# VHH binders against Mechanosensory abnormality protein 6 (mec-6): the designs that were tried, part 1

Every score and structure here is a prediction.

Target 1, 343 residues: Mechanosensory abnormality protein 6 (mec-6), of Caenorhabditis elegans (o01811)
Amino acid sequence: DLNKRVYNHTPGPCRVLTDNYKGTAGMTYVESQKRVYITLGYGRAHDLKTKTGIAFYKTNRTDGRSQQEMYDLIEMTINWNGYEYKKEFIPTGIDSYSSSNGRVLLYVINAHPNHQCIHFFQIVESSKLNHRKAICDPSFSSLQDIAVVGPDRLFVTNMAAFGRGWAQILEFSLQTGQGAVYYYDGSKLSTAASSLIAPTGIGYDAKRRILYVGSMIRESIFAYKVAKDTTLELLYEMMLLTSPIGVFVESKTGDIWIAAHPVIHESAWHYTHPENQNIHSPSQILRIRIQEEGNSWVTTEPYANDGATISASSSVVFTDEQMLIGSSFGRLLHCDLTHSYIT
Positions, changes and structure headers below are counted from each chain's first letter, unless a header gives other numbers; antibody chains are not in Kabat numbers.
F, E and O are the ipSAE of ESMFold2-Fast, ESMFold2 and OpenDDE, as the mean of both directions, binder to target and target to binder. V2 is 0.75 times the mean of E and O plus 0.25 times the DockQ between their complexes.
[cut] marks letters that were taken out.
The coordinates of atoms that the task and the answers printed are left out; those that the model quotes come from them. Centres of patches stay.

## First folded at step 1 (VHH)

Design a01 (framework vhh_3k1k_2)
Fold by ESMFold2-Fast, scan of step 1:
Structure a01 (fold): chain B 343 residues (1-343), chain A 122 residues (1-122)
Amino acid sequence: as target 1 above (343 residues)
Amino acid sequence: QVQLVESGGALVQPGGSLRLSCAASGFTFSDYAMRWYRQAPGKEREWVAGISGSGDSTSYEDSVKGRFTISRDDARNTVYLQMNSLKPEDTAVYYCAADSYDSSGYYEFDYWGQGTQVTVSS
């Protein structure tokens, strides 16, 4: 919407962890390790100096690191385990599964425009990823985000039938709902929901068995009940009046954190011109608490920025009163949350 | 102590059929999804087929759909790949793989077999 304006505010003190313009499009939190894993390099492929990969940020504040070291990212080494990698690795959507014995599996979208796959990794030796397999279905035209529901069992959003840049995706989505949510059961891929309009971020509340799917064009979140057989029942649609891009579900509260583009046309323009440093697109983070019985909710806005500090927020993680915000255009922002009141 | 042992690889004529077997030991077989992969010289390891732990769900790479069938026999701890209408392009070492979790539902790591060679030529 052209009438939308953003008034800059923060939930507490914020700092930029990286200012090297590496994209930080996807994040996942691994509580057992006190780490947030972050995908790097998406949206900056035009810059030949931009490296892509996966790094982690340590969330614990009591591990004896110096103030200078506290905010450093540690890059993962990838062992492709004999998989001959022919396509450029452009990691974006990411999610994780943690076993009770401390083993962690990562699932990562490779968002190459002409050949999209989901790569399955296991974390080994603290900073190494072992590649286990990839799924590269012909229906994968514009993968956005992953919600893991069990070991090698995941939902994934596909925004449009035709994979193109943001402006073209928006154009296609306005004509018809060609987006989908696919489900992978460890062996086969199936369609869990179809005829969706520009599905983006996806998050799963394991305690309530609710899957939340963002719709960029509808400016809403769809809430689905996940049946025991993993079929989806639409419960309701939450209107946001902003375009959701990333979704994070806080495990303890069931709160839904949303990284949003409050002026989607500016973000779409920015995405098609990532090389233009004069373009800034706004960022917005929402926190939603579903009330008892699930028929009402409270929405707060912990963070908003005109794009100068961080453009087009694409991912968010909240843990231990810390908020991390990522963007396809780079910068990783860390904020301390001084007010946690939401009723 | 987890072991996967593939067998059944052979030289066959184009249009022929072959059945591969993968015998599993050291884990509760029925709790694990099983997969077949193949790798031709100088090419990436390619996923071929998969079957869920229950056996209710199967999936195939597009180039083998309609020609290959994956199945399992949990009483014998064995997964099978029935290959029909074989083509020279199916020539590869075929690998069996299992998911990396124990019967309590906790992941450890993926298990791979040593592979079995399938050659399709005249």
Scores: ipSAE 0.000, ipTM 0.154, lowest interface PAE 16.3, mean pLDDT 78

Design a02 (framework vhh_3k1k_2)
Fold by ESMFold2-Fast, scan of step 1:
Structure a02 (fold): chain B 343 residues (1-343), chain A 122 residues (1-122)
Amino acid sequence: as target 1 above (343 residues)
Amino acid sequence: QVQLVESGGALVQPGGSLRLSCAASGFTFSSYEMRWYRQAPGKEREWVAGISSSGSTISYEDSVKGRFTISRDDARNTVYLQMNSLKPEDTAVYYCAKEGLWFGELSPFDYWGQGTQVTVSS
């Protein structure tokens, strides 16, 4: 049926960067390095041969690389520093902190079935990650995304009290609001917001001190003012008429980029039949600019696809007129923006 | 209404063998990845083995490679774990898990069975 699909369009020329990795669920941009770090292998749930890890993609196209080399992902080597890791590493949500001295810290959600953790890494020697610590709180039932606000200080979304199965279905059906945003201050975890309905993507605007939290079920973005003591004050809710999954805040403009599932029942059905290669679920990227006149906003749609090129878009990064789109079902898409899509 | 029922656990001597079975109902078994996990007293639950929906992709935890074999019978809705050369450190409750990834969910596996106790001792 026609209302179950989107009309395919791109903001400029697009390229699929890789089919080798079945999950590209999370991305973070490190401007000082001109690199996007990408979590790989979330699709391991569909195929146990799926390689998991972290890779980077260089956004600088002027450094003398061949055309083929410009579009390659470079895998990171992980030094676990004696961490006795006996469980699968299934990385998904990721964010970063960059210091003026060139130190870069990465924070990565590990989506293990009975024990979800956030792993803390430091980038060393260009392509190596040193593991520093992990936090594995019993309240981590369904971690989705991370927004870093300082060194070892971050907000994280937890979608539901029950992380899976019939209990989570019942929770969403009853709309009991068991989702939360947690805050880690470098030492302790606290609850920053509670009683949320299916919080997903999260992004932080450091210039304006605003935290944006997506709600999949409400089909909206919540905007919170972050106080100096890190308490959250709800400013407004932006209705999208689509399910937000990933949130990225553009540092230069404050524009909010959303990776969304525009047809929720198709995405839900795809997740129940992940092995069926004939199933495609739609992808949609939105760009939102907040206008200072009366707290209104303008929403544009730089990208939409019926799922054949990329299914169920889950992450987006925008930098230097370039857009990258990732998905839990795999593929990484790179698009050049040929013109502005927002006033 | 997903149901997973494990069986086959017993007390065995070191070097012995056991075959565990997991009977599944309430879902299209052939469409989902199946896994085995185990939990020893006072320890965290750990992954042991997994098999893709097609049966073509199989993986194991390093300590059980060469000793354990996972297989599936889609006509009977059953996944098996053949355990050979058993060691005292294999003593644990063994759990069957179905792939639980669905819309918006980050957990890759869901619907644990009741478990079956394997004890390896003299």
Scores: ipSAE 0.000, ipTM 0.151, lowest interface PAE 17.8, mean pLDDT 79

Design a03 (framework vhh_3k1k_2)
Fold by ESMFold2-Fast, scan of step 1:
Structure a03 (fold): chain B 343 residues (1-343), chain A 121 residues (1-121)
Amino acid sequence: as target 1 above (343 residues)
Amino acid sequence: QVQLVESGGALVQPGGSLRLSCAASGFTFDDYAMRWYRQAPGKEREWVAGISWDSGSISYEDSVKGRFTISRDDARNTVYLQMNSLKPEDTAVYYCARDLGYSSGWYEDYWGQGTQVTVSS
């Protein structure tokens, strides 16, 4: 809150991959391709001149350290396949599914203020996306993030009854619990969990069948067991003392990585003035490891910044001792983790 | 030109079986989910079954679960509905549809002409 402070530190050498993009709000990792797919342009979407889209970054481990200029983002070409798109594409939350036959599907939130949808894409020819379909439901008032559990099967968080603006700020201040987690089974949308307070990031551990849902206002993360029929059973709530925004689950370890806003009033102010590059909001990345007994966890903080390097971190991916951090306000940060205690 | 052509409907006795086929042309079939609907005389069209583009997600209306099986053959651009243990209540015209994924209602594109299934003694 008002009295919280952030002390700058990194888990190893970090570099800004590019300043050409005005938002990097969502990320998904495709292990079979050694690529992270990133949504671009969200934080400045009210400026229609801001370029938006989807790009990927290669994570392949090589001898020595990568140079920033050599590992720039590669933009995807979108083939809309005759889909009549009449609204600006404002991509935010993203997740992926890798099929056993080698196909990769992407699911992307389009966070247009009046028409929120989830777009379904297939990756073709390495750098092209074919649009397959979209789901647009009147209940999609404030979509945040996606957790894919199978082909065209996903959980999605809806943070609030109101979109960005004063009504949402009042809703959060009163803690009325108007948030939800929806589930789409490839055909029908249903409510998987309701009466949630500002649900944000969501991530799925397929090996353990556990769904993690962040709550920005409660400053916690909920762990749900996903039953075979996809119903959710609450296992526990982990208190963070910070506002979780993005959630990434490391497939190998089950570790939960969180992109967080440690001083929520400053990030809220930045969201009301996204064009002002002089406003900086602190960034924080947490790593959580659930202990073998299942009743406790250990939290570490591999990264924190006062906002000067990256403001209001909103997404994180970890793979091959590399960490990527994104923000709705721009910049993509790449850190090499050189200390084994962090991984 | 997008086309869907249903076939396989017939008169069958209660307890019998039928397999319906829907042949698709004019679009990239394996990029789309497909659905089966039915319409009995004087009733609205109702959803029966759905299959995702990769067959990984399959769903059925409650009254047909355990009796009907939806499948697809992407090499032949065809979706199938195998109907077992047929009941008089299954009598309807059956339609296939390409799913464009709008969740705010029954948004489907390129409905076929339908195939009549009659279950009576």
Scores: ipSAE 0.000, ipTM 0.230, lowest interface PAE 15.4, mean pLDDT 79

Design a04 (framework vhh_3k1k_2)
Fold by ESMFold2-Fast, scan of step 1:
Structure a04 (fold): chain B 343 residues (1-343), chain A 122 residues (1-122)
Amino acid sequence: as target 1 above (343 residues)
Amino acid sequence: QVQLVESGGALVQPGGSLRLSCAASGFPFSSYDMRWYRQAPGKEREWVAGISGSGGETSYEDSVKGRFTISRDDARNTVYLQMNSLKPEDTAVYYCAAGPTYDFWSGSLDYWGQGTQVTVSS
């Protein structure tokens, strides 16, 4: 809403991490490695001179590192394996699949304005990505986020029929429901859900088999039961009174973490002027705990900021009593959570 | 209508080789990840090997890596497990499974076979 404001607060001590890039749009947590993989550079999608890539951040705080080394990002090198991509790599949404022996597959949205694809990588030699394949379907007009359910099997959100611009704004204003969730089964792409209004973040609870899909315009989260054949059954819609952008499901608890834009018109304005450092749009992180009966939930707000520390939060990861917050406009924030925000 | 039928189990000497087959029907086989599990008497079922539906990614439990090879024939709807340098501790009932993940603990597993007995003894 036009009159919404945030009250600045943190869940514990926070620090801004330094990097060589301007955007931190997507994150995925790999528990077996104690690493968060982060996509870099998206907030400058129309400025192709901005460095883009993928880096990781280590969450293991007992690793014997100095305080300074503990907060460093490590950049991945990409081996495209002969894949001659004719357009710039602008990574945004990311998710991962890891086996018990530590083998990790990464799936990354390339949100190039004229040609959107999902790239499939395998992590090798700790800091190298080997490119395995890409899917570049003509229906990919506004890809947002990925939820992986198995090796090379994933759900992906497509926000709108039109790419960014006035046509997309008109589409959202009329609420025509041209958004979708696609499913890729390792070979073929299919439509898992259609007629959605601005679907954004997506997260999968493997233990409950529930897929959570954010709707930016409805200011809600849709919860779908995932059947054995991967068809989706809508269970309920949770109203948030804020615009969800990123969704992270904590595997241990099933808690849903949401990176949100509490004042959507301000973040929309920021997207039209991404290079203007005087524009700040608010950030908000929500944590949702679903009660055991599955028919009620408790929402808390571990973090909120007016945009001066981090603008338009777009991704969040929580692990080991630590929270990372990313934004399409840059900065990566690390917060330690007090026990009052944990259980 | 979905069926997985394992075959090829036998008694073999230590150091011997054996090839297991799993014939699948009733689902789009080429799109599905396929896995082998085993269960020895009095022990929990353990994952052995997996192969993706996406074309050729394989993974193995550490104790069988370098000795076992998983492969698939999408034209025949069959997954194979080639077992070399067999040890007495490989004695178990071997099960074929179909689903979207390699992980035994994943709730995404859809289908299981009845198993085939492998015995390694002198």
Scores: ipSAE 0.000, ipTM 0.127, lowest interface PAE 20.3, mean pLDDT 78

Design a05 (framework vhh_3k1k_2)
Fold by ESMFold2-Fast, scan of step 1:
Structure a05 (fold): chain B 343 residues (1-343), chain A 123 residues (1-123)
Amino acid sequence: as target 1 above (343 residues)
Amino acid sequence: QVQLVESGGALVQPGGSLRLSCAASGFTFSNYAMRWYRQAPGKEREWVAGISGSGESTSYEDSVKGRFTISRDDARNTVYLQMNSLKPEDTAVYYCATDEYSSSWYGEAFDIWGQGTQVTVSS
C-alpha cells in the first residue's frame, strides 16, 4: 500500500467545471432530464470555509449552447417548506428517482458532524428543490451514500459506529466491522446488512437487481442480490486493490464505475489536514464489466491522477460519452471519453 | 372498513383562526405521510400541507406558509391543520389524505381520502 504509485492519465480531454467550492462529493444522473446533480461544499463538514449547495450540469450537446456555456453549472434554490434546520446544510451522498409522470425526487445526505439526516426533495421548475421530509435516525453516525430502488425507497451506507474522530480511526484500525447498510421502505428504517468494514459507495443495478457496496478498508466491492422483499443475498466480493469511495452503475450496460482512493494513507492524511493546500491525495476511476454468468469481470482504469489535478476522487458519473469526477475537498472534473474507453 | 374523517370546518371572519382535525378509523396511520388538500368551487383540488410519518418534516404550499401549521398525534390517530390569519381565498372544502404503500411524494395519488370539511371565510 505504502509503495503504490499513480501514473497520470486521462481517457480524453478534461476540464474543470468548478473549483469554487471545497468539495463536489456526490452526484446523481437523471436521464430523463439529461442532467447530473452535484452536491457542493462537503469541506464544510471538516470546518473549511465554503458555500454549500446542489447544482446541475447538462449533459446534452445539441441544445444550442456555446462551447463555453455547455460546461456551466446551474445552482439549485432550496425551498425548505418551513422545515427548521438550525445548523448548516452540508450535502454529500445523493441519489434520485424519476417518476413516469416526469417528476424527479432527490434524496440527499446531510453530513453535518452532529446531526446526520437524509433529506427528501422534489425538483420543481428548472432550478428549485422543494423539501418534503427528513429522516434523522440516531443510528446515523457516518452516512456515506444512497442507492434509490423506488419512490421513497432506498438503501444507505453507514460507514462506522462512531462519527469522525479518534474513535472512528481506532474502529478502522481494528477492523471491527461496525458498518451497516440500512433500508428505508417509505415509512420504516431497517438494517439490510450489518458487520461491514467501512462501507462507502453504493449503487443499484435495477435490470439485474444487484446492489453494489464498496468497502474502503477491505479494498473491495460486495455484490448482493436484492430479493423482492428487499432482503440481500451476498453473491460475491470483488477485490480492487484500491479503496472504493463512490459507486455508479451505468443503466444501459450494467458497468460499475468506481471513484477510488488508490493510496489510503495519503487520503487519511489529507482528510486530517484538508485546509493545507500543499497536501494532495491521488484520484482513480475504475470501470468494471461483469462477464456473462457473473463469475469473472474486466477492470479498466479510464482515469488516474497523483492529486495535483484532482485530489481524493469521491464520485463519478458516466453518460453521453462524458465522465464527471467529484472530489471530497476540491474541484469537479469533466472528461470527454475516446471511443476506446466507451466500449 | 378504512376511513379518514375530517372535522372542524366552520364559517369564520377574515383574520380568524380555525383548527381542522383528520381522524383515522379502521387503521393506524403512524409512519404514514399525511397531507391536507383543498378545493374551492369550480377549481381543481390543490395541495396545502404535508407532514412526514415521523412528524419531523413538514411542507406547505406557498400561499399558506407562515399562516398554517400541520401537526400529528399518533396516539390519537389524528392529524391537525391549524389555520391562522384566514383570508377569503382560503374558502374551500378541506380534505386529508394518506398512502398505504405508495410514495409520501407531494402531489401523487393517495389510496385513502377523507370526505372533506367546509371552511368558509366571509365577513
Scores: ipSAE 0.000, ipTM 0.153, lowest interface PAE 16.2, mean pLDDT 80

Design a06 (framework vhh_3k1k_2)
Fold by ESMFold2-Fast, scan of step 1:
Structure a06 (fold): chain B 343 residues (1-343), chain A 121 residues (1-121)
Amino acid sequence: as target 1 above (343 residues)
Amino acid sequence: QVQLVESGGALVQPGGSLRLSCAASGFTVSSYAMRWYRQAPGKEREWVAGISSDSGYTSYEDSVKGRFTISRDDARNTVYLQMNSLKPEDTAVYYCAREDILTGYSPFDYWGQGTQVTVSS
């Protein structure tokens, strides 16, 4: 609703880690490393001088760093191994796979307007990514987010038949349902779900084998059971009354964290003027806990802001009583949670 | 020539301590992620501990957290594994590995025969 208002609140002390308006559209947590990997620069990619990349943030607080150093981002060096898309890297959605032998693989959406691909990387030497391969399918028109289910096995959301612009706005207005979830098995891409209305964030609960897919236009989350053959069975749809953009599943609890745009028309205006630092769109983070019997859930709102602190939140990670919030338009927010309202 | 040589393995009673050393030649350990693996008789080799080329970042297998500490000495080009509160279940040959990228089966190079750690009363 155009008349929605947001009441500012935080779950504990918060700080802005970057104010460079580079965009922080996607995040993934690698528990074995105590690191969050963050995609940089997406919201300003139309600016010819915008630098893009991937950085990590360390979540461990006991490693002897100074207070300032504890909150710094460390940029990754990418070894492209001769791959031709090196100069056209506009990273957005990201997810990771950690193997039992310590290997960490990253999967990153390159949302270049003419060449949408998913790039496969291996983390090497602490701050270096080695490019392994890319998937650049003609059906990739509006890739949003990735959920990894195994080594080189992943689901990916494609929001619309058209990329950002008037054609996509018309598509959403008519609710034609041309969004999809694709599945890659390490060799072949297939369609796992089709005829979806604006699928956005996606997250996988490995313990329950449930895939959660956000729908921006329906203002809901779809929960699918993932069969052994990776076929999706729709279990239920959770209505949010807000537009989900990013989805994160907490490994310890199975809690579903949502980065949302509570006032769509304001975020849509911001997308038409991403370089304008004076435009502020509201941000909202939801936490959903499925109750013991699996047939009901509780939704809480750990964070909301009118856009002055962080505009149009698009990603969230929660780990070790810490919450990170990212946005396509910049700023990365770090909040410490105090347990005080999660009862 | 890249070479890793493990040393420091011994017979120790439960609750004892050992420090394993991994001496590197042909490369600089501070430029690579380094890991310790172990293999018990009849079992597959398992990851134990890792240290990144960053200062201060370390990782551990759950059964050794709080008991084992990985470190490096850049001046001596050596990686260490300090093992405290040893249990009979820690009995294995311990191997040091350098990060090996794009090998298909393992992300880490390995050279040498390992060092035997036996924990028994």
Scores: ipSAE 0.000, ipTM 0.113, lowest interface PAE 19.6, mean pLDDT 78

Design a07 (framework vhh_3k1k_2)
Fold by ESMFold2-Fast, scan of step 1:
Structure a07 (fold): chain B 343 residues (1-343), chain A 123 residues (1-123)
Amino acid sequence: as target 1 above (343 residues)
Amino acid sequence: QVQLVESGGALVQPGGSLRLSCAASGFTFSTYDMRWYRQAPGKEREWVAGITGSGDYTSYEDSVKGRFTISRDDARNTVYLQMNSLKPEDTAVYYCAKTEVTYEGSTYTFDYWGQGTQVTVSS
């Protein structure tokens, strides 16, 4: 809304880890490694010469690193194995799978305007990614986010039938249900859910077998039960009164963390002028706990900012009383949680 | 060395049923996804069914969905393919595979394969 206000607050002490990168739009947490992998460089879509890549941040502070080194990002080296189009790599959505034998697989959306694909990587030798394959289906017009459910098996959101420009604006203005959730089973792509309005962030709760899908325009989260054959049953829709962009699910609690744009017209304006350092758009992080009965939920707001510290929050990860917040416009924020907003 | 041994292939009439078995050795079976493929004479090898290491997820090629069921027995290091309502189009050599790496952009699959078992469906 035009009259919507953001009141600045933090869940504990926060620090900016880096403002050297031109976007930190996607993040995934690999618990076995105590690492968060972060996609770099998206958000300046008009400047295809911006250096892009993937880096990680170590969440374990007891491994003998100095205080200076504790907050550094480490860039990954990518081995493309002869894959063509590697120069058009514009990474955004990312998710991971850790196997019981210690292998870690990464799945990354390449949001290049003419080449929307999902790239499949394997982590090797600590800081190297080996490219394994890519899927570049013609239906991939506006991929947003990935939820991995097993090795090379994933759900992915496609926001709109039209990838950008006037056609997408018209589609959103008419609120036509042209968005979808696709499912890839390691060999074939299928449609898991259709007729969705601007689906964005997606997260999977493996313990409870629930898939959460954000809708930017509806300002809500859809909760689906995932059957053993991977078909989706809609359980309910949670209204947020804010536009969800990124979704992260805590494995232990089932809590849902949302990176949101609380004033969507301001973030839309910022996206049309990404180079203007005088423009700030607000950031908001929500934490949702579904009650044991499953018929209600509690929503809290651990973080909110007018955009001066971090604009247009696009991703969030929570682990070990630490919260990381990323943005399409850069900066990576780290906060320690000194108290819980959820009982 | 990874070894996969398929068995159970036979000649059956249309509408019949058959169960294929694949005995695995040389790796920690319970941690790996297992897949079934088939290859008819003069055609490319095609994926048929898959099962995760956890056994919680299964997937099938559209033409066999509802007719074939993949399952596993980790205590016996064996994966199974139960085939019902068989059609002449199901005639092929069936292969068990341990998935390693796929290079789809180069049409290359890094799977460990068995020797295959012949299934023939004819009147």
Scores: ipSAE 0.000, ipTM 0.126, lowest interface PAE 18.1, mean pLDDT 78

Design a08 (framework vhh_3k1k_2)
Fold by ESMFold2-Fast, scan of step 1:
Structure a08 (fold): chain B 343 residues (1-343), chain A 123 residues (1-123)
Amino acid sequence: as target 1 above (343 residues)
Amino acid sequence: QVQLVESGGALVQPGGSLRLSCAASGFTFSEYAMRWYRQAPGKEREWVAGISGSGGDTSYEDSVKGRFTISRDDARNTVYLQMNSLKPEDTAVYYCAAEPYGDYEDLYGMDVWGQGTQVTVSS
């Protein structure tokens, strides 16, 4: 929508947790640890070889913490186990799996321009990641996001046939539908859905066995039923007046949280000039509640900003009446939710 | 498309030497740990040697330590296994594997196995 206007508002008191990190593009919530794991350091082209990594933020109430501890991220130490990717690790999309035996696995997209992979880690000793493996398929041209469905079993979105640049912009303008959702079963990669137009965020509702896939260009969310054999059946498409980028599913309610770009051409311009700190593109967070029959939904907008506080929101996590918002261009925002916007 | 092709297997007398080669294509070879495995008739496939992505770290099964040496040439996308002081019990089909992590013996995802090369140690 060319006439879309953004009006700044928050769902409750918000705070910027840090300005020291240059990107916070992906987030995953590990309920057993009360932690959100965040990918750091994407968003500035000439800074791609500066500090990148993975950190966590504790979601427990801040009672008993110092002012510094309340707002700090804790960086993970990565043991690469001989895998020499440390100099050009550009982490973006991330998701997690928690097993009944307490094992926590992380899956991270490396969005390096010349080769894209998904790295498999295990959390050890609270603040350490052991690298276990990577998958680097020739079809990985523009990986966006991961939805984990079991240990080493995941769906991943590939947005376009071309990586970032002029060819991808032309691809989107022509709407050729070269995007896909891939499925990895722990051994083999397969195509779960094809001919998609700019698939972005992806989230899985394990209780209801529904996979949600955002389409940036269509301004919609596709809802798929996941069969026992992992085959996808399209249930419906939810049309939005905005471009979805990140998707988070609240397991308790089935509510769908979306980090969105309400003015896509401004965000696209920002992504082509990530080094320019004077560019601000709008941010928007939506919360969608599906009605029981699945053919209707209620959409609320807990957060919107013109880009000055946080540009181009790329990820969102909701837990314990708290909302975290990340962006490829930096800043991590923490908001406490009040009941005034809940309907 | 990812492919591994082993070569160099032959019939050798006990105490002899052989050098096996594994040519890789279709992936960023320098980013991957490379391993050699072997399988004798009626036995499970067993790990023999491993080398990290840059070639900084090597590891070996106890029965081959001091006799076998693993090395890599990233410019030629090739991993080598130099086998010295060969014994009849070294008789097996030798397999090359590309593994992004070197700690596990399992096939996993896009981890790739070659067709193997036969080594026979007999008088």
Scores: ipSAE 0.000, ipTM 0.105, lowest interface PAE 18.5, mean pLDDT 78

